# Ledger of designs, part 17: VHH binders against E3 ubiquitin-protein ligase MYLIP-A (mylipa)

Target 1, 279 residues: E3 ubiquitin-protein ligase MYLIP-A (mylipa), of Danio rerio (Zebrafish) (Brachydanio rerio) (q6tem9r1to279)
Amino acid sequence: MLCHVTRPDAVVMEIEVDAKANGEDCLNKVCRKLGIIEVDYFGLQFSGSKGENLWLNLRNRISQQMDNLTPCRLRLRVKFFVEPHLILQEQTRHLFFMHVKEDLHRGHLRMCSEQAQELSALLAQAEFGDYNQNTAKYWYTELCGSEPNQTTINSIIAKHKALEGLSQASVEYQALQLVSSLEHYGVEWHWARDAEAQRLAIGVGPEGIAICRDDFSLVNRISYPIIQIATQSGKSVYLTVTKESSDSVVLLFKLISNRAASGLYRAITETHAFYRCDT
Below, E stands for the ipSAE of ESMFold2; O stands for the ipSAE of OpenDDE; V2 stands for 0.75 times the mean of E and O plus 0.25 times the DockQ between their complexes.

## First folded at step 4 (VHH)

Design g09 (framework vhh_7ubx_2)
Fold by ESMFold2-Fast, scan of step 4:
Structure g09 (fold): chain B 279 residues (1-279), chain A 123 residues (1-123)
Amino acid sequence: as target 1 above (279 residues)
Amino acid sequence: QVQLVESGGGLVQPGGSLRLSCAASGFTVSDNYMTWVRQAPGKGPEWIATIYSGGSTMRDDSTKGRFTISRDNAKNTLYLQMTSLKPEDTALYYCTAEIRTYTFPSGTEYDYRGPGTQVTVSS
């Protein structure tokens, strides 16, 4: 069967796999064609019938997970984020950088104005090279949002000028270093409802889970050490967590479909498993 | 605390009937997809029937004329009614829920299925 695999940089690859191929067979073929040895950081996503973003289970047959195989549409995405110094290949860092850029444009990363200015300068250097006054005003407006004031633009210009002569690979590394320090670096977001049917945004990250209102305002952070058990049952995900004095509380998250609930459950469990073995 | 416990198996003559029960605790049967599976000596597991959270059912074509899956929400119990039993129905019968559990300190994941109840059809 023919798979159309979209990369984080939006380039589509055509990948032919056996009709009985598992998800990992496809991922390995994609990574081999890209020259990526660090396969464990990556996964394949597809779209569910209700618009869900779902991770392909790499151990199961592709044909048993997707309803449309003509063609099989997949997205190559970073599944597990690590600090840039742990990434061995420049190509792997580049794909991390492209994924982070997309997250930034979607508003998934929170940072102060100083960090935003530094990141804007690094993004400009990576995309356009050394500062040039004839074109600078156009891309700064693009990267830091509509109508930044002149003081902010002048600050970004000064930072961009300071990067003169640095290569794309060098500034992408620095950008990843900056964003890896941010609270929501590597966080994957899932829509859910609580026991009272209130909409929640659930962020699954390397250190734990963020529970937010539908405007992404933080309600609670739950670190993995205080989670005892995660359970998926139908459209529901339950977390049993330890509170003060060894009390336990069960949190309920109800999702739009059984596949979405499976997705949240797998995001939580696979993220914990990955970072538990991170040595 | 999530458990599935099957009962109702035993020895029965060909042409006989049995009703298997699967008692669930720690979760609600009506909120989940529930399935009966059997495994005969020396053979792989064979799917028998599933009841969905909404109450609709799917049954394997080879047994659907003789076997019926049902539930009692008040008792939180799943049932398999078996009629016109044949020697080839001899197997360990177990129920499963579409429930997965993961424990965080150890990183251990397990699916919930019962230990099974043995059905032997012989004269």
Scores: ipSAE 0.397, ipTM 0.735, lowest interface PAE 1.0, mean pLDDT 84

Design g10 (framework vhh_7pa5_2)
Fold by ESMFold2-Fast, scan of step 4:
Structure g10 (fold): chain B 279 residues (1-279), chain A 124 residues (1-124)
Amino acid sequence: as target 1 above (279 residues)
Amino acid sequence: QVQLVESGGGMVQPGGSLRLSCAASGFTFSDYAMSWVRRAPGKGPEWVSTISGSGGSTSYADSVKGRFTISRDNAKNTLYLQMNSLKPEDTALYYCTAEIRTYTFPSGTEYDYWGQGTQVTVSS
């Protein structure tokens, strides 16, 4: 079966796998072609029938998870984010950097304006090299995914000029260091509703779960140590947590579909398993 | 210890009817949604129907709407699927599932609950 796997840098790879291949067979073949030995940080995403962004279950057959349309369309994405110094290969750091760059371009990565300006300068240095006055302003607008004012552009230019002479690898490392300092580094977001049907953004990250309003303002943080049980049933995900100021409580998150609820449940359980250091 | 035991399958001619049963034990049956899932020869699993813990909400796959009825008897810990106007395309192994996936922290132990299935064959 022919798979078209889109890399974080938007390059599409053609991957031929056996008709009975599992998701891990495809992921391993992709990583082998890219020279990546650190496979555990990555996963394959696909679109569900309702436009859902879903992670391919690596232990199950690809053909049982996706429509049998040829080619099967997958996206290679970073599933588990770690500090840049823990990444062994420059190629792996490069793909982390491309993932971050795509998130910034799509407006998915939130940070204060000063950090956004610093990151924009680092991204420009990585892609275009040393500052060039002829086109730099257009690159900054594109990388930010919006139209910054002239003061912001001038600030980014000054920061970009300060990076003159730095290599792509050095600048990508610095960009990942900046992003890794952000509150939401490595956080995967899911839309849900609470028991009162109020819309929430649920962020699943290395340390636990962030419960936010639909504008991403923080309501509560639930660290993994206070979670006793996670349960998925139908469109619902339940977390049984220990309240430090009271007894156990059950939190309900209702999602738009059974697949979306399964997605949140898997995000929570697989993220906990990964960062528990049980490999 | 969760157990799900399906029964009521068999052979029937097109247009016939069958009622499947699933006996559940080892959990508080009325607190959880229950589903029927089928697997036809040469096909992947297909969700058929779900019923809420209280029995107040039901949902069906488009292929079975108007023909199948899911129900439950919480006093007997039993799930049912009434299948009417059966078609050859309904031929499959039918599984009862408590749609409960449970993960315990910090151990990372995960549980899924499926029965063994009951075979339904619709042919002349």
Scores: ipSAE 0.437, ipTM 0.770, lowest interface PAE 0.8, mean pLDDT 84

Design g11 (framework vhh_7sr4_2)
Fold by ESMFold2-Fast, scan of step 4:
Structure g11 (fold): chain B 279 residues (1-279), chain A 123 residues (1-123)
Amino acid sequence: as target 1 above (279 residues)
Amino acid sequence: EVKLVESGGGLVQPGGSLRLSCAASGSIFSINAMGWYRQTPGKQRDLVADITSGGSTKYGDSVKGRFTISRDNTKNTVYLQMNSLKPEDTAVYYCTAEIRTYTFDEGSEYDYWGQGTQVTVSS
């Protein structure tokens, strides 16, 4: 069976696996071809028939999870985000950087003007190298608004000049340090509805779950230590959380499909399991 | 906190009938699917039948046409009507609810199973 695996940098890899192969067989072949030994940070995503963004269960047969296998279309994605100093390989950091860069373009990360200016300089150094007066005017437009004023541009230029001589690997590391401090670093988003059928964005992150309205305005933040139980049945995911020492409350999230609900449930449980060992 | 309580097992002669019942209690959650599995000593559990809250059913090949599964969603109860029983149907029958549960303090996942009810088909 031929799998087309798209990398975080948008390069497509062709991976041949046995017709009975498990998800981990494919992931291991991808990582081996990329020289990545830190496999545990990565997973494979695919699209469900209702447009769901789903993680492949690595222990189960690929052919039993996907609706279309001609070819099998997968995306190599960072599944578990960690602070950059914990990443041992430069190639792993590079793929984290590419994933984060894509998330920035999608507006998934919020930051203040000072951080946006610093990140703009780091992104320019990573992509274009040292500051060049003749070409730099086109490099600073995305994170600081559509038409940044000259004071903002001058600030970015000063920051970019200060990075002179730094390698792509060095500035990608510094960019990851900056973004790892941001509120939604490593957060995976799921669309759901509450018990009153109000649309919600559920963010699953390293420290807990963010419950937001459909405009991403925060309703509640639930840290893993106050969650007692997560339950999935059909299209529904339930969280039993502690309010006071003797009280508990149950939160209901209804998703578009059984697979979407399984996806949210797995995101929550697998994220908690991953970071429980690391923390 | 979900507890599954089975009833209706027992001893019958070949060709006889039994009706198993399983009530789910303690659940504040909607249960998508409920079903029955059976196990004989030294073998893995095999699917007997399952039913979704919408009424879709699935049966194991050995019981098709002889067993009928039904449920009462208002009572969270599932029933298994067993007709034309054979000695090969002798097993412990387990009720299950399709609820995946993860406990955060233990970091572990649990499925919900009843304690099992013995069905013996013997002359």
Scores: ipSAE 0.519, ipTM 0.788, lowest interface PAE 0.7, mean pLDDT 86

Design g12 (framework vhh_lunsekimig_d3)
Fold by ESMFold2-Fast, scan of step 4:
Structure g12 (fold): chain B 279 residues (1-279), chain A 123 residues (1-123)
Amino acid sequence: as target 1 above (279 residues)
Amino acid sequence: EVQLVESGGGVVQPGGSLRLSCAASGSIFSINALYWYRQAAGIERELIASITSGGSTNYVDSVKGRFTISRDNSENTMYLQMNSLRAEDTGLYYCTAEIRTYTFDEGSEYDYWGQGTLVTVSS
């Protein structure tokens, strides 16, 4: 079976796998072609029929998970984010950087204007190299989010000029250091509804779960140590959480499909397992 | 906590019939789907039939037209009506519920399975 695997940098790879191949067989072939040894940080995503962004279960057959196999369309994405100093390979850091760049364009990462200006300069250096007034100015507005005034533009230019002579790899490392300091670094977002059908954004991160309104304003933060049990049944995900000693509360999240609910359940359980074992 | 209990197995001649039941108790969660699996000697456990709370059913090809799965949602009980039984239908029949559970203390997940009911088809 032919898989079209889109990299975080938008380059599409053609990967041939056996018709009975598991997700991990495909991921391993992708990583081998990219020269990536640090496979554990990565996963493969695909789109569900209801627009869900779903992680391929690496232990199960690809053909049992996807509706369309002609061709099998997958996206190579970072599944588990770590501090940049823990990343050994330049290629791995590059893919982390491209993933972060995509998350910024989606509005998944929030930062102050000063940090946005620093990141804009780093992105410009990574893409175009040293400051050149004829080519770099256009890109400064992409990351500011608001209409930048002349003072903001001058600040970005000064920061970009200060990066003169730095390589793409060096500035990508610096960008990852900056982004890794942000509150929502490594947080994966899922849309759900509560027991009263109110729309929520559920953020699954290394330290726990963030429950936000649909505008991403924080309602509650639940650290993994106070979660006793996670359960998935149909379109529902339940979390049994410790409120007081021996007192527990069950939280209900309803998702758009069984696949979406399985996705949230797996995001929670696999994230907890990853960071529990490695940190 | 969820408990699944199978019953209805026995010994029948080829062409005979049996009705299996699986009762689910202790669940405070809605059970979306229930499954019948069969395990024959020397063979891995295989999915025979499934039913959702909405009534959608699915069967493995070898039992289509012979087996009928049904569910009583108010009793949280599932049935498998087995007709025109063949020697190859012999095995332990297990039920399981589509409930995935993860315990954070142990960092592990588990499924809920019944203990099985034996069906023997022999002359």
Scores: ipSAE 0.506, ipTM 0.786, lowest interface PAE 0.7, mean pLDDT 85

Design p06 (from a29F with V29F E98D; framework vhh_lunsekimig_d3; at its last look DockQ between E and O 0.95; V2 from the best seeds 0.00; counts 0 for: unsure alone 63.0 < 65)
Fold by ESMFold2-Fast, scan of step 4:
Structure p06 (fold): chain B 279 residues (1-279), chain A 123 residues (1-123)
Amino acid sequence: as target 1 above (279 residues)
Amino acid sequence: EVQLVESGGGVVQPGGSLRLSCAASGFTFSDNYLYWYRQAAGIERELIASITSGGSTNYVDSVKGRFTISRDNSENTMYLQMNSLRAEDTGLYYCTADIRTYTFDEGSEYDYWGQGTLVTVSS
């Protein structure tokens, strides 16, 4: 079967796999073609019939998880984020950088104005090289909102000029260092509703789970050590967490589909398992 | 305590019929997907039939047109009606639902399965 796998840099790869291939067979073939040995950081995403953004289960057959549409459409994405010094290959760091860049465009990472200016300069250096007065100004608006003032643009120009001579690999490393210090680095977002049908954004990250309103304002933070049990049942995900008096409370999240609930459950459990390991 | 209990298996002649039942306790069917699996000796469990919360069904090719899966949420029970049984249908039949638990202290995940009900098709 033919799969079209979109890379984080938007390049589409054509991957032919056996009709009975599992997700891991496809991921390994993609990584082999890209020269990536650090496969464990990556996964393949696809879209559900209700617009869900879902991770392909790597142990199950691709044909059992997706529509009968050909070619099957997948996205290569970073599944588990780590600090850039832990990444061995420049190609792996490059794909992390491209993933982070896409998340910034989607509004998934929040930062102060100073950090946004620094990141804008690093992005410009990575994409276009050294500062050029004739063209670079048009690229600085990407992370500073729809209407950056002249003072902000001048600050970004000064920062971009200071990066003169740095390689793409060097500035991508610096960008990853900057974003790895942000609150929501490596956080995957899921839409859910609580027991009162209130819409929530649930952020699953390396340290725990963030429960936010639909504008991403924080309601509660739950670290993994205080979570006893996670259960998925149908469209629901339940978390049993410890209270101060050693009592437990159960939190309920209702999602749009069984696949979406499975997705949140897997995000929580697989993230905990990944970062619990000493590898 | 989540439990699933299968019943209705037995010995039948080729061409015969059986109705299997699966009763759940410790949780209620509502928006759960429900499944019947079959296991023959030395072979991994095979998904035979599934039913969504909305009643949409799916079957493996070998049982299409012969088996019918159904659910009764008010009784917290699912069924597998098996018609035109063949010797190849012999095996242990298990029910399950899309319900699973992860324990953070152990880093372990588990699904909920019953003990199974044996179906033997022979003359």
Scores: ipSAE 0.700, ipTM 0.860, lowest interface PAE 0.4, mean pLDDT 87
Fold by OpenDDE, look of step 5:
Structure p06 (fold): chain B 279 residues (1-279), chain A 123 residues (1-123)
Amino acid sequence: as target 1 above (279 residues)
Amino acid sequence: EVQLVESGGGVVQPGGSLRLSCAASGFTFSDNYLYWYRQAAGIERELIASITSGGSTNYVDSVKGRFTISRDNSENTMYLQMNSLRAEDTGLYYCTADIRTYTFDEGSEYDYWGQGTLVTVSS
């Protein structure tokens, strides 16, 4: 079967796999083509019937998870965001960088003005090289959603000039360092509703679970050590959490589909397993 | 507590029919996908039929046209009508739902299964 795997930079890779191939087979081929040995950091996503983003189960056959669409359309994504210094290969870091860059375009990362300026300079250097009068302004606009004032532009320019002579790999590393310091680095977001039918953004990351309102204001932060049990049933995910009183509370998240609920459940459990056992 | 109880198994001659039932409790039955599995002697448990919360059904090729999975949400019961039974259909039949639990202390995951009901097809 033929798979079209889209990279974070929008490049489509044609991957041919056996009709009975599992997700891991496809991912391995993708990573091999990219020269990536650190396969464990990555996964493949596809769109569900309701438009939800779903991770491909790497252990199962692709044909059993996706409708018999030829070609099979997948997206290569970073599944587990680790600290940049833990990444061994430049190719891996570059893919991380591309993913982060895409997230920035989608407005998924939040940062203060100073960080945005610094990141703008780094991105400019990475994409365009040494300072050019028209490049740094663009990235700030992309990060903040508005055109910066002259003072901000001058600041970005100064920062960009300070990066003169740095290689793409170097500035990408620095950019990842900066982004990794942000609060929501490595957080995968899931949309859900609580027991009162209020819309929530559930963030699953290396530090735990963030429960946010639809504007991403924090409602609750739950670290993994205080979580006792996670259960997925139908469209619902339940988290049993230990309270300070030593009692437990059950949190309910209702998602748009059973598959979405499974996705949240798997995100929580796999993230916990990965950062507990694999790092 | 989630409970699944299979019934309706027995001994039947080739070409015969059986109707299995799975009584469910402890979860919102109508919201869950349901599955029938079977396990023959010396063989791993295999998925044979599924039904979505919306009522869509799917079958493995070996039972297609002979078996029918259905559900009654008002009774929290799933059924498997088995017609034209064959010797190779012999085995322990299990029902399950798309319910899974992960324990953070042990880092382990488990599903919910009934005790199963035995179907024996023999001359």
Scores: ipSAE 0.633, ipTM 0.840, lowest interface PAE 0.4, mean pLDDT 91
Fold by ESMFold2, look of step 5:
Structure p06 (fold): chain B 279 residues (1-279), chain A 123 residues (1-123)
Amino acid sequence: as target 1 above (279 residues)
Amino acid sequence: EVQLVESGGGVVQPGGSLRLSCAASGFTFSDNYLYWYRQAAGIERELIASITSGGSTNYVDSVKGRFTISRDNSENTMYLQMNSLRAEDTGLYYCTADIRTYTFDEGSEYDYWGQGTLVTVSS
């Protein structure tokens, strides 16, 4: 069967796999073509029939997980984010950078003006090279949501000039270091409802789980060490957490479909398992 | 406590019929997808039928047209009507639901299964 695998930079790869192939077979072929040895950071995503954004289970047959196989449309994404200094391959860092760049473009990661100025210069150096007043264009508005004044533009230009001579790989690494310090770096978002049917945004990340209202205001932050049990049942995910008083509380998240609930459950359990093994 | 209990197995002649039951408790039955699996001696457990919370059914080719999965949400019970039974249908029949639990201290996951009910098709 033919898979169209979209890279984080929007380039589409054609990957042919056996009709009985599991997800790992496809991911391994993608990574081999890209020269990626650090396969464990990556996964493949697809869209469900209700518009769900789902991770392909790597141990299961692709045909048993997807609604449409002609062609099988997948997205290569970073599944488990780590601090940039832990990434060994330049090729891996480049894929992380491209994923992060897409998230920045879509507004998934926002920052303050000072960080936006610094990152704007790094992105320009990565894309255009050394400062050139005729070609450089800066992402500032995309990064912080405000239009730059002339003082801000001049600051960005000065920062860009200071990067003269640095390679694309070098500035991509510096950009990753900056982005890794941002709130919500490596966080995967899931829409859910609580027991009162109020909309929540559930962020699953390396440090734990962020529970936010629909305006993304923080309600609670739960680290993995205080979570005892996660259960998925139907469209629901339950978390049993230990309070500071040593009592236990059960949190309920109701999602739009069984597959969405499984998605949240897997995000939580697989992220915990990944970082538990790496510590 | 999640509990699944199969019943209705027995010995039948080829061409005969049986109705299996799966009594469930400890979860919201109507919200879950339900499944029948069977296991013949020396063979890995295989999915044979499923039913969604909304009542949509799916079957493997070897049982299509002969087996019917159904659910009664008022009784918290799932059924498997097995008609035109063949020798290859012999095995242990298990019910399960789309429920799983992960324990953070062990980093391990478990599913919920019944004991199974034995179906033997022989002359």
Scores: ipSAE 0.646, ipTM 0.800, lowest interface PAE 0.4, mean pLDDT 89
ESMFold2 (binder alone), look of step 5: mean pLDDT 76; pTM 0.750

